# Miniprotein binders against Heme oxygenase 1, chloroplastic (HO1): the designs that were tried, part 18

Target 1, 212 residues: Heme oxygenase 1, chloroplastic (HO1), of Arabidopsis thaliana (Mouse-ear cress) (o48782)
Amino acid sequence: SKGFVEEMRFVAMRLHTKDQAKEGEKETKSIEERPVAKWEPTVEGYLRFLVDSKLVYDTLELIIQDSNFPTYAEFKNTGLERAEKLSTDLEWFKEQGYEIPEPTAPGKTYSQYLKELAEKDPQAFICHFYNIYFAHSAGGRMIGRKVAERILDNKELEFYKWDGELSQLLQNVREKLNKVAEEWTREEKNHCLEETEKSFKYSGEILRLILS
Below, E stands for the ipSAE of ESMFold2; O stands for the ipSAE of OpenDDE; V2 stands for 0.75 times the mean of E and O plus 0.25 times the DockQ between their complexes.

## First folded at step 8 (miniprotein)

Design q2 (from q1 with F81W; at its last look DockQ between E and O 0.47; V2 from the best seeds 0.00; counts 0 for: pae E 2.0 > 1.5, pTM O .707 < .8, other shape alone 3.19 > 2.5, SAP 78.069 > 70)
Fold by ESMFold2, look of step 9:
Structure q2 (fold): chain B 212 residues (1-212), chain A 90 residues (1-90)
Amino acid sequence: as target 1 above (212 residues)
Amino acid sequence: SPEELKEAIRQVEELLEELEKAIEEFMETGDPRYLRKAQELMEQAERILDKVEELLRKLGDEEAAQKVRLEIELLLWDLLWIKLFLREIS
């Protein structure tokens, strides 16, 4: 093993492989042609996505910044923080004449879960922290680019901009997680990993708001 | 060998470009053929990136090897996130 982040990747790969194997076990054409959501984003749906995302990033970043817990302290000021960038973007939408919606159930539910998790199971909280930031930096950017092409005249939101080299910021966080996890028991590591599927479920519910 | 590393890097760059195109076509059209193509390209890219990482470690370039490991992880997130966007995984 090359550190705990490889265990994080292995679990995510296993979920992907399990989904593929389950579909293959049925071996039907209807499974191979499962419905795919129609790619027609709207500004209203995107705003719901941005607002619910901001609530989640507000939650993560306040918990980290406000904490004296040594594990959380390692993740202060990573350069990956998104809440302030989202505030700037939402102000821009307001200036364009859009009404900024209130947070909706997906964002509020995830925010509440993260708050409770941070108090009772720090290793599980770190799973969500890591997955949220890394997924945004990968597939999230790709989605953002396509949304901007479709409905924003190619405007790049601040949500998709970082100060410095993104790859280096991400690598720094990977190294911090590997180091922090060296002090974890096997059970603590397992509980971190067990949250991976939940992080996908919660994040997916927010992501699909774009098409709402 | 240095020649082997250079060739592997060229192969990965080509595969990553094809992968990005396949994902973009999937998002734009919703055609599941592009999702399947992206999955196949990702598997090929991961195998070659594993080789690139190993060669870099043998050359003592640990920093470059870690960046390659990061790229492998981000490929996983690319595909999973796009699938989450268009349909539920679990």
Scores: ipSAE 0.494, ipTM 0.762, lowest interface PAE 2.0, mean pLDDT 83
Fold by ESMFold2-Fast, scan of step 8:
Structure q2 (fold): chain B 212 residues (1-212), chain A 90 residues (1-90)
Amino acid sequence: as target 1 above (212 residues)
Amino acid sequence: SPEELKEAIRQVEELLEELEKAIEEFMETGDPRYLRKAQELMEQAERILDKVEELLRKLGDEEAAQKVRLEIELLLWDLLWIKLFLREIS
């Protein structure tokens, strides 16, 4: 109720709760019926994740940086930008002797969709902007960082570093989102909220690359 | 009350310590049981943090309540990541 971002959080929480109810039953059956599978991370899978993530961030950040459209221009220089950090990390992998893969379907598909939304559907675009940065900055920094530390002998990737206090950077973006959304109609706000499931789908496909 | 707030904060701190251990065990072993344990601990922590936020507001500490709300949101995204991982590896 304290601005539009709270509604975005509420929708995300509802989707999470529905996923939990459905998944809990399947999870229990899988554990009971099958031998316990052990997961081992690979550098190759993680590199696919970083490359596809970089394509998405390159696309998102270029659109925002080049925009004179007020809704997008509000989000320039948030401190959450990841493309340059990822570029530095990929250069480090190259220095270690790794081949940097080409982007794969998850990254290419999401990047193209973001370009289309940026031109025709600002409310939907902003939904993806919010979920991409908040998913990485909040959730990604815990699991994604730990996976990298495990496979890279505790190397800290630039992808998980921010200039300044992350909680303050996120709060600043929330305030900008609330401000921007004040000018939206109820229908535009609802349209933005409806896009949340697609943002989870696309981000999830990229996250799955870590497991490949 | 101040006593309720102190106890709730203590419970959250304990849950977050157990959560860190569960994540570390998952990274070391690749065993989905630790990831499922992490999910359960996060869900418990979120519920107690909701109570902490409410108690802080009742005590008039709106700034602290806002910070707790941020922590709840971070846990929500952590839960989504864990959920996606469990879906794939289980």
Scores: ipSAE 0.485, ipTM 0.746, lowest interface PAE 2.5, mean pLDDT 83
Fold by OpenDDE base, look of step 9:
Structure q2 (fold): chain B 212 residues (1-212), chain A 90 residues (1-90)
Amino acid sequence: as target 1 above (212 residues)
Amino acid sequence: SPEELKEAIRQVEELLEELEKAIEEFMETGDPRYLRKAQELMEQAERILDKVEELLRKLGDEEAAQKVRLEIELLLWDLLWIKLFLREIS
């Protein structure tokens, strides 16, 4: 039996291909005519991204840590936690003489939405949890490397380092997600899958801060 | 066969490296041709990944299949976030 995480992955891929086919047919036709602005990340923009990311991870990790709900209790101390690593990185930027910005609207909005979901909609919350951590562990690392090459003199941040083998940490979380979802109805599973588009929207709004 | 699966994974990894180079050239030049190339490479990678998933269903070794499933999942997330990134910079 294919685990529920495989269903989540298939939904994520299909949504992205459909949205890019619709947006990409409109945008590729419009991009052919518009000089695309050079991608120029700034330290200030990247700091906004890191601060808003930290707020999201703080929110996820505090919810899971403080929860007595059996579903969330399975996800304590996964080794994927990022809030502490981001705190270390932000302190390093401060030591370099940068002012650390306050969280912006994208981070605040997503953090608040996650709090509301955690109380009212555990299946939707788990969708966001999965998408946030797995996205960072893959494509998020590539983006971070490209930013570091451009504006940070190839400084490797703690945000992109894990204590242990990342592949094994991800596998352990996949197994826990599969196990938790075994107890869900088909309707609850479908509700979790339907939340994927919102997760990408909120993550995209935070990712865009790198370019601000 | 396991060999066909390994070859398909290798092809996806190669396409991801080419995709990264296309994105990098796009970021440096702003030439929309590199963005189109990146989109074509993503579509090719997705087709190969579908084939890899089909091959995995035929594998009798559950441990090997699980490891390859994780590798495929990471590759899919790379593609997904690269596409998201391209959307945000376009």
Scores: ipSAE 0.398, ipTM 0.718, lowest interface PAE 1.2, mean pLDDT 84
ESMFold2 (binder alone), look of step 9: mean pLDDT 83; pTM 0.789

Design q3
Fold by ESMFold2-Fast, scan of step 8:
Structure q3 (fold): chain B 212 residues (1-212), chain A 91 residues (1-91)
Amino acid sequence: as target 1 above (212 residues)
Amino acid sequence: SPEELKEAIRQVEELLEELEKAIEEFEETGDPRYLRKAQELMEQAERILDKVEELLRKLGDEEAAQKVRLEIELLLWDLLFIKLFLREIEG
């Protein structure tokens, strides 16, 4: 088949398969001892998630918007930008009487790591760009819907709305990623793929804030 | 065949809907049976996605293959996020 995005998808599938094997072993060893818990988000936990997410998106979008580096400049104005929409949502929470928290360690750590990668490691930076936006555009929406059902009286946050057809926006970015990667060596492509596990780790730490 | 590929994708979409329902039942009841059911449905969806990738390699129509790749990628991200959620519930 064609294009580097296909390889990025295969790596994500491989990590998914490896995680499944590990979870099977855990179930076998400790199933009777595991506590039963319900998924009960709080508004405060969700605000931590939104604030840390906004810090990450602010960082990504500022780097891309201000860059004249061809690899990054290709991704200006994709329609996937989230920082402004999150800003609107946080203002709504403030109007509802909530105090907006300061960013926490997951968001601060990931934001700092992305800044370092942007200066020194473009291939790794692009790996995180792809995984952050594509993960939010797919699975993130389902989690957002569930949170809204439980604690927001079904309010649709701007964070989960796009201007235009989402499938077309994602396809345009996929084509740009394939184009950018055509200039990369096999070693640079492999380096990009190696960052996938770190992207899941950092994004997962922010996602867990919903239950904090 | 293209029909087998389309049917496999439909099965993954149906399993994803059942998976969401199992998670909802677990949240409402706290009954571990629903958590186990969600994990089993996740495993079934992953196996079918593996088959979809295999069938995709045999598809001759590049434009049809491109559309299927987009659908598979979006389903993969949905499943990855559900899996992370299940991990948190498990402890």
Scores: ipSAE 0.030, ipTM 0.423, lowest interface PAE 5.3, mean pLDDT 76

Design q4 (from q1 with L16M F26V L75A)
Fold by ESMFold2-Fast, scan of step 8:
Structure q4 (fold): chain B 212 residues (1-212), chain A 90 residues (1-90)
Amino acid sequence: as target 1 above (212 residues)
Amino acid sequence: SPEELKEAIRQVEELMEELEKAIEEVMETGDPRYLRKAQELMEQAERILDKVEELLRKLGDEEAAQKVRLEIELALWDLLFIKLFLREIS
């Protein structure tokens, strides 16, 4: 059944439509006035992306795992957890002879912001939780495959593997999100929705590391 | 009808495959024509997913609807991430 997650999806789609309209205008100018940038991924750039992503997942998953706050405790052991799988991937890169970089500003800034929200603003925190697991981990699979094809000799990273059917894991979390949101006021729901733009900003900064 | 639903799902799957190829071309060439094609394919996929949702409501089969809805949501998250990626490379 439809619940608050339907509103979260609608806001994400609407924000994306507005951004898509800006992209349409930008693309028109790119065709006529400037070329589109070629994407030349490097292992070093991708490692920065993976390391900063892992810092964010470490932060989210530790907050949830250690919490006795009912809203957060609902999301323990969802099957969406990424930190351990990213640890396995980083060990593989080490075995291939790569030096693993330290976390950079995008990951550090987002991690710190998530810690602050977890204490002071549960509705905003849940917005980031939702968008990180649904949009960025689940949605990243195709691009991850293209990166592997170009620079990893088709290595299938653990980061893009789930134990079970991803769609069912996402559905189970959606049902829990709807349940916890049932007790929120209209103002609390609106506050959660308003945080969507910041979630995309922070995640976009981390995604940009692939291009570095 | 069930046949209309199957056809719509088939069309989404075909569009997603074409979208993946268009993105690969953008990555390889930087040609703005492939960027435009990718954006058009994304818009087509979103419109067909809306039609799928309407067909599911008309069927009234909750178990079949839930299974298809899981696939629809997964496709939507793929599209959202792809659009974000295309924005970064434009």
Scores: ipSAE 0.419, ipTM 0.699, lowest interface PAE 2.4, mean pLDDT 80

Design s1
Fold by ESMFold2-Fast, scan of step 8:
Formats: C-alpha cells, structure tokens, sequence
Structure s1 (fold): chain B 212 residues (1-212), chain A 92 residues (1-92)
C-alpha cells in the first residue's frame, strides 16, 4: 500500500470523472462523430505553453531549493526538476529562429498562487507540487509526443527527458511524500486533497495555450 | 528470488499506474479543448481495471509465493500497452 499517495490518486481520478461528466462529455464518447475542432497545434502556441510552464517550474524549484522547512526540504534534488531542461529547449527554439514570448496570464497567476501557498499553506503547496510533476511525467509526455509528431519532426525536447529511470525517480518521490504525510493529521491530509481540483484548473489553463 | 520477483511486480505496477495517469490527463486535455477522443473512449477505465487486477495478483504472490504471478503481471502490462496504443490516436 502507498498510503497517502494512493488517496491522492483516488481523489484525482474521481475529480477527473466528475468534471468530464458535468461538461456533457458523453457526447464525445458517442458512436456519432462530431468533429468540433482538430488537433492543430502551432509552434507559437506551444512556446506560450513552454514559457508559462517554465515560470511555474522556476517557482516550485526555487521555493524547494531555498527552503529549510522540513516538509519542502524532503523534495530537493528529486531528479524531476524541469526548469533547466525547459531553458535548454527555449534556447533551441531561439536557435531555430523563433521569438520567445513573454509569460502569459495562466503561468503568472499560477506562479503567484504557488508562492502564496508556500508561505501560508504547506499541505496545499505539496498537493500542487505532486500533481504538477506527476501529471507532466504521465499525461504531459503523451501530449508532448503528439505535438512533436505534428510540428517538430518528432524532436524529443529536453522537457520530456530525465536523467535516470523515470519510474524509479517517481517512486522515490512517492515514498518521500508518504513519509511526510505520515506526520499530518487527517484534517491536514484532507486539506491537501481538497486542492486537487484547483491544481487541475491551473494546469488545464496552461495546457490550453498549446492551441492558442 | 522471491525478493527479485516482488521488485519486478512493483516496477510493473508503477509502469501501469503511469499509463493510467497518461490516459486520464490526455482525456482531460482533449475534452477541455473540445477535441474528439480517438481510439478507445473507455481506455482509462480499462487501465484502472488492469491495475486493480495487478494489485490483487501482487497480494496473492505475497501470500503464496506463486511464480506464475509474474507471467500474469506481464500479460496485464501487454494488455495495457495495447490499450494505450489505441488511445494515442489524435487526428492529424
């Protein structure tokens, strides 16, 4: 059993199901084909996504790196850090002749929110930390692959590469998270879980930039 | 050898969990954008079922040490890979 991490997974899965159902998603699953939009990412939209993502990762990683707070200090040097990888990718886009955009509202608002949570609400902050890294390591990889197929001639960005075996890196973080959560009260654990919906909202806004 | 099998089973479980998360997040993204979900619309539910079957098999192995469990786990992974491959279809 994985303890608290299992509860986080359960809540994320349940919230995903509820959000999808409320939006009439049954029509998407129907036999009848209704093409509303096509998968047509642009490099410019993808750059907005990458820049805003980098702002979020810069914020998370700086908070953790600079912290002497025991809860945050556990998550130093996980191997999941993305900011440096994204810096390398953005430099490559510059070399290809693309102009790197300024951060946009989705990235700015999420970054600011994360800074506020880190100071005032450690359990909520850890919820966002977990969901951001694990969503990227899972679903984010598939989206990245599909973008590369369409607009990057199958180039694999550094953003989707890890130094070491990803499954082991993720397992190490899960073990640390379970350890940290063992010291939390039921109320603190529930508070962490309650932030899951907001995590999906902020991450979703950044993802939509791919088609912007 | 039982420790070795146990480590392989846990690695397989983690890989299947990652596949489930991949599927859930891709579905969420496609739906948010109003794009059709290609391939298998029930892929996430199927992957969750396989994960639960694997977790049950791991517990069975802890109880009786049956090495047949490793083959069953590998079969579940193969089924998960097939589900993921079908679900990856996005209109080009």
Amino acid sequence: as target 1 above (212 residues)
Amino acid sequence: STDEIQRQLEKIRLELELALWDMLFVKLFLRELGLPVEGDPEAADQLEKLLKELERAIEQFKENGDPEILQKAQDLVKQAEDIMEKAEKIES
Scores: ipSAE 0.235, ipTM 0.526, lowest interface PAE 4.0, mean pLDDT 79

Design s2
Fold by ESMFold2-Fast, scan of step 8:
Formats: sequence, structure tokens, C-alpha cells
Structure s2 (fold): chain B 212 residues (1-212), chain A 91 residues (1-91)
Amino acid sequence: as target 1 above (212 residues)
Amino acid sequence: STDEIQRQLEKIRLELELALWDMLFVKLFLREKGVSPTDEEAIDQLEKLLKELERAIEQFKENGDPEILQKAQDLVKQAEDIMEKAEKIKS
């Protein structure tokens, strides 16, 4: 009855619970000699975030688009693809007179890791695929709105627009994910779930570029 | 049909889950500046609504009662109101 996505949801939600968020705050506060970053986004920091995000989405989407491996091929043309939308946004920033930075370490590191997982570890790769798109569609969207309010005069970037009903696109992906996971062993499913924390680590490092 | 109602319920559940994730990401992103009590309250309320919806969906699987769809829509409306209230206070 319940597909594997239900287990992925439970693991992600557990990591996002109030207790886990409070533990993260305790860890940050325990580093008393480190300056606490303020929530003061800059356009330059946001551009680093968008460029590194685009590198990750380029990598993810090219791997899937070019794949003949059945597990990855299921996720072609989901409607969630972000790389082209980000290209449009970066061109807009260039037209506004901003210099587009080169990718930085968070994006380069995550992109390289995704390439390695795609070749060696399909279950781990699919974990990152799921969490990257679902995190962007939920929390990333809210962060984007907050940033636009502070530094972009409420401009809505293409990065936060979808060609269709977002909830339907996400549900379609969940159904495909349940289907591909039906052939996985319990060990393979557990391995996929174990990657969730690492996906939050890499995505979090890219998100923090907004404050840089 | 039962299958169509089930599909609608899963879509509604996803909408509620996305609202909760939005609040959790804002909380984590703003941790270094401090998280407001209203964010904590909104997260708690959204978690409770999501759990209530999940229980309602399980009940529907057992009894097939189509009135569940209206109950689910009411829970989504409550979540939207929570999100709107939290956002107004922060903005």
C-alpha cells in the first residue's frame, strides 16, 4: 500500500523536526568565537547561490536526460527541470549590470559528487535527485520570495516558476519513484534513506552562499 | 471514484507537506539571526494538521467515505491561514 516515497518523506521530515532544528541551533551557538552570520542577503551572495545551484541542476539534468539506465530514464521531462530557468535569470542579472561569478566550491563539490554517485550508486543518486527538487519546490521557493523582498524589489525569478501545477508535477515524480523503488531490496532502500542527511548538508552549503 | 478521491487526498497531503517544509526551511535559514516564536507555533500547527490529514487518509482506505475530501480541503485552508498569519507578522 505505502510506497518507498513514504519512507523518504518520514526520514526527511524527521531531520526537519523542531528537535533537529534546535540541535542545529545549539551547535551553532556553541561556536562562540565564530562570528554569527546575519540574515542580510546581498546580490553578490545570491548570484553565487544561483550559479552554484545552476551547476548542480545542469549536472543532475544532463545525467538524467542522457541516460539509457531505466531507473534514471523514468525521470526525464518531469517539468521540475531548473537549469534553463536559471540561465534566463542569470541573463537578467547580467542585463542589470551585474558580473556573473564563476561557480564556487559548494556547487563544484556537490556537482562532482552527483556525477560519482550516478555511475556507482543509483540508490544514493536518486535520494539526492528527490531531495534537491522537493527542497527547492518547498523551502527554496520561500527563501527565494524572502530574498526578492529584501534585495530585488519583489522580482519573481524564473527559478521559482513552473510550467504547470507544481503539486501535480511533484506527485507524478513521487509515483515514478515508488515504481522504480519497487524492485529495490530492503538494503538498497535503507542505503537511499541514509543519504538524506548528506543531501541536506550539500544543499545547505549552497543555500548559505546567499549570506556570503 | 475511490481511486480519484485517493489521488486528490495524496495531492492535498503534498500541499500541506510543502507548507510545512517552507516554514522549516525559513527556520533553519534564519537560525543564525534567531527564530521567532510565531515560526515555532506555525511549524507545530502545520505538523499537527499534516498528522490529522494522514490519519484521515488511512481512515478513507479502510471505509471509503467520500466526505473525507471535504475534511482534507478544510485542513488545507487552515494551513493556508497559518502560513499567511506567520508571513504577515514577519513582513
Scores: ipSAE 0.101, ipTM 0.501, lowest interface PAE 4.9, mean pLDDT 79

Design s3
Fold by ESMFold2-Fast, scan of step 8:
Structure s3 (fold): chain B 212 residues (1-212), chain A 88 residues (1-88)
Amino acid sequence: as target 1 above (212 residues)
Amino acid sequence: SPEESTDEIQRQLEKIRLELELALWDMLFVKLFGDSEAADQLEKLLKELERAIEQFKENGDPEILQKAQDLVKQAEDIMEKAEKILRS
């Protein structure tokens, strides 16, 4: 496959479907306590997840919106922007009587890392941009449905809604990424691909806040 | 026309590729929540989809495109079942 997006898909699949994720850094208790995994989200944990997610999306979307750098400017107004949708959802939680927490370490750490990459490492930055939006558009929706069913009386959050056909929005971004990557050297493409593991690490830390 | 047929097939291949990416992310979340059996089945289907796309590039057989679409449907069904299992 000659498109760069295909290479990104292949790397993501390789890292997580094969035994390359040996879990050498994983706590032994996670393995010992299998096979019983309980999915028991809390509203407080979910709010931490939403707040930290919003910090990350604020960071991504402001960097892209304000950029005159061609690589970043290509991704303005994709329709995938999440920060405003999250603002609406957090306002709804306030109306329900919940206290909105301050951002926590996972969100603050990832936001800071993204700011540094945007300045110094455009290929790595784009790797995170792609993985964050595409992961949310697929697996994120499944998680959102599960949480809504368990603790929100099936409330449909704006965070999981798009203005337009999601498949078309994603295809447009995919095409833009392939176009942008055509200008990259093999080395730059490889560098982007190598960043995938870190994108999953940081996103995973935020995702785990749901169970906090 | 031959050009119109080619454009339509390319359009459908792009859609299949997008569906593959969405299925990949779904599988990663399923694996994160401890359903390794569903993840293994989905990986197998994704490998078959990759082979079907590669074969189509070699011979342009529309039958292969239909097989690829069927595999995507199977992946969606696996994800739906995994979701129901997590709910229970």
Scores: ipSAE 0.016, ipTM 0.371, lowest interface PAE 6.0, mean pLDDT 76

Design s4 (at its last look DockQ between E and O 0.05; V2 from the best seeds 0.00; counts 0 for: pae O 3.6 > 1.5, pTM E .639 < .8, placed apart)
Fold by ESMFold2, look of step 9:
Formats: structure tokens, sequence, C-alpha cells
Structure s4 (fold): chain B 212 residues (1-212), chain A 89 residues (1-89)
């Protein structure tokens, strides 16, 4: 079923196209002259990423579980929940002798923004919810595997494990979002699409912690 | 039953579409670190081609569309492999 989630994908791809046009201007220079980004993750940076990610998932999952808003009820118990998985992983790091850092500004800022959206703009909150789970599930798995290979002796974190078939869990959420968005006005949908840019900005700031 | 066979192929096509879409999302986040925008364009092309093929299947039930979808997944896997090589230690 095609619908609103396809509109969200279109917006996300337009954000990439903006970056592509800017990078295309740089690519008039030789590719050999383009600096290669240094991919050097550390356990300390990864822990900052995991802690800030947990704060965001704690925020999303508590808001959904505690809400009486009917649209949120469709998103309870999706099988995508990450907060408990991250808690298990952080305990594992502590058992290995690592110090668990406090949340940092990227996670705290996004958590606060999500709390504000949940109260004042539930449709926008749901769009952030969807983008976080879908983008993190798609983007985070490859990055998570490569981080594990490089700095965790191939330890597969619980954060990257799902009970059941991931593609089916994501498809179920996709269908639910398309269904509930049928109740939204065009103006409400357009506002949620505008929030997609912020979702990628906030999530990207958290993801960059891996290299901090 | 042809309806059940058609419904099962449709379910498989939707699963394949989602898997290809997830590969696209994966590449968007790899771009944040490595800047491989051509891979994103290639995956988006493959996804659009798959979506057209799914629409054709809804119209005519051509079972060869499933093989075409699997070929598109293979192409996407090759693109993802390039990105993974960039991230290897």
Amino acid sequence: as target 1 above (212 residues)
Amino acid sequence: SPEESTDEIQRQLEKIRLELELALWDMLFVKLFLGDPEAIDQLEKLLKELERAIEQFKENGDPEILQKAQDLVKQAEDIMEKAEKILES
C-alpha cells in the first residue's frame, strides 16, 4: 500500500538531492583530490551514541505507552522497541569495565523536542517516530556491524536484534502509519513532511557521536 | 488457486520492496560518514523500477515480475557491498 510513507520517502530523497547538488559542485574537482573522511570509531564515542540513542527511545516509547491519544495506540508494542535492548547493552559495557557516560546535548535536545511535539503536534511526533525507527533500522545496522567488527570483537549488540522478521515488523508499522494518516488533512501531512528534515538533522547529530 | 498464488507473489514483492527501501535508508546514513551519493541515486533508481514492476504485476499478474524483483535485489546487494568495503577495517 502506497500512501503517506511514500511521501515521506520522497521528502527524504529530496534532502539527499540537495546534498548531491552541493557535492556535485565540489565534484567538478577531481575525485582523487577529494579528502576521504576518516572512519575511526572509538568505544567512548560509541557509548555516547548508545546513551543518547537510549534517551531518545526511552522518550518515544514512554510517550507511546502512556498516551491516551488514539493515533498513538496504533504504535504500541510494534516489536521495534529499543530502550530495553540498549539498557542490556549498556549493562554489558559496564560489566566489561567501561564507564557509562551521561547523555549529551544531541540526545537531550532531541528528547526534549520530541516531548514538545507529543503534546503540541501529535502528527509531527508520529513522523519523527517513524523516521527514527526506519532510518535507524536501515542505516544503523550496517554501521553497527562495522563498529562491532572494528572495536567490539564482533560482539553483536542487542540493539541490533529483533524478535521476529524485521522486514515484517517494519511493514506493519508502515501500514499503520498509512492508515492513520488517511485521517489527516493535507495541511497536517505537509507539516509532518516539513518535520522530516529536522528528524534527519537530529538523528544525524546523534549518529555522529560514534566518531566523537 | 490463481488468486492465492497472485496474493502470495504480491506479498513477496512487497517484502522485496521494503528490503530495497531499507537498503536505501541504510545508504543515506552511510553517506553521513563517507559521502557516497552515487550509490543512493542507483538504489533509488532500482526502487523506482521495482515499484513500476509491482504495478505491472497488479495489472497483469505476470509471474516473471518476481524474478525481475530478485534481479533488482541482486543489483542492490552489489551496491551495498561497495559501501561495506568503505567501512571495513
Scores: ipSAE 0.360, ipTM 0.676, lowest interface PAE 3.4, mean pLDDT 79
Fold by OpenDDE base, look of step 9:
Structure s4 (fold): chain B 212 residues (1-212), chain A 89 residues (1-89)
Amino acid sequence: as target 1 above (212 residues)
Amino acid sequence: SPEESTDEIQRQLEKIRLELELALWDMLFVKLFLGDPEAIDQLEKLLKELERAIEQFKENGDPEILQKAQDLVKQAEDIMEKAEKILES
């Protein structure tokens, strides 16, 4: 039986290809009119991204840490937590003489939405949890590398380092998600899958801050 | 002017580079989900080849570089399409 994470994965991939085909087509259609805005990350934009990302991870990790809900309790101390690593990276930017911005509207909006979901809609919350952590461990690492190459003199941030083997950490979380979802109805599973588009929207808005 | 043609080719190459970088990002997001390490390694190689082609063009202005870049994009598209078919499968 392909576990529920394989269904989540399939939906995420299908949306990424469609949204990137649509954003690539909308960006290619809007890139016809927009000068090829050099995808030039700025330190200011990247700091906005890191701050908003930290707010999202702080929100997720606090919800899971403080929850007595059995579904969330399984996801404590996964080794995928990023809030502390992001704090260390933001301190390094301060030491380099950069001003750390306050969280922007995208980060605040997503953080608030996650809090609301955590209380009212555990299946939707788990969708966001999965997509946030798993997106970072993949494409997020490549983004970080490309940003570091362009504006950070190849500085590897702690945000892109894990204590342990990342593949094993991700596998452990997949197994936990599969186990949690075994108790879900098909309707609850479908509801979790339907939330994927919103997760990508909110994460995409934060990711775009790199270029701001 | 030959200079305008060179600048236009350079703009096209930079556009192609951005499209390939986006495709790589897509594939990396997709790979966490698809688990095909080979497709990403292939796209990363194509991107490096394109970056080298762009650098060579800046140095020598060889107009054949545009065709090479277009061929690299087509190879990237083929890799992405193949990866998508594996996903649908």
Scores: ipSAE 0.024, ipTM 0.411, lowest interface PAE 3.6, mean pLDDT 81
Fold by ESMFold2-Fast, scan of step 8:
Structure s4 (fold): chain B 212 residues (1-212), chain A 89 residues (1-89)
Amino acid sequence: as target 1 above (212 residues)
Amino acid sequence: SPEESTDEIQRQLEKIRLELELALWDMLFVKLFLGDPEAIDQLEKLLKELERAIEQFKENGDPEILQKAQDLVKQAEDIMEKAEKILES
């Protein structure tokens, strides 16, 4: 039979499409503004994205690292951890003369929500864990390359590097997720899947900081 | 041996499947900026075709399947390149 991770991917692909379609239907109040802006990242916006991302990864990874709860303990030392890589990148920006901003509302809000879920709702927490590492880390590579091309003179940030092949690291985590989910009821699996919309809302707010 | 050859092909097909899944994840966030849903639909069709081909291979062991899988990857790469060009413009 197919593993639960395949259902998580299926739901993620569909909900993202629906959310974007609904967003396109929203009315704009200003008739002078064009509905479509050019994609033009700034270093300042990108630093806000990296700082807020680091806050989320710090929170997620600390929860997992410090946990003796069996479901979370399975995911220690996966090789997907991003907080140290982001720390190295922010130090590089500082060395280049940039001011490192304080975390902003998107990162602070998501970090706080993850802390709440970790204590009270393991299935929902695992939904965010999956989407953060599979959709947002892995799915951010093309955007990261385009940002580097446009504003960083093709600098290869540590955030987009893994120790080993990313596909293999993701496969190892996928197998662990499938095994953990084997013990869940259909209702628990459905609860996890239903959380996907919130995952994309929070991560999308952070990703849009690139254009801020 | 024939069994070892079959296992090697199976591992290569799984690696190709994972690479194609990674392309899908890349496209979710490109879509946030570009608003182009067609590339995601095209990549999902290729992944579904690959998954069916892998299941067929489990039934018949036909090594020709590896070439078909590689052709699907090439099609996915072309789709990704077109999406990147739109982001550049």
Scores: ipSAE 0.329, ipTM 0.636, lowest interface PAE 3.0, mean pLDDT 80
ESMFold2 (binder alone), look of step 9: mean pLDDT 71; pTM 0.614

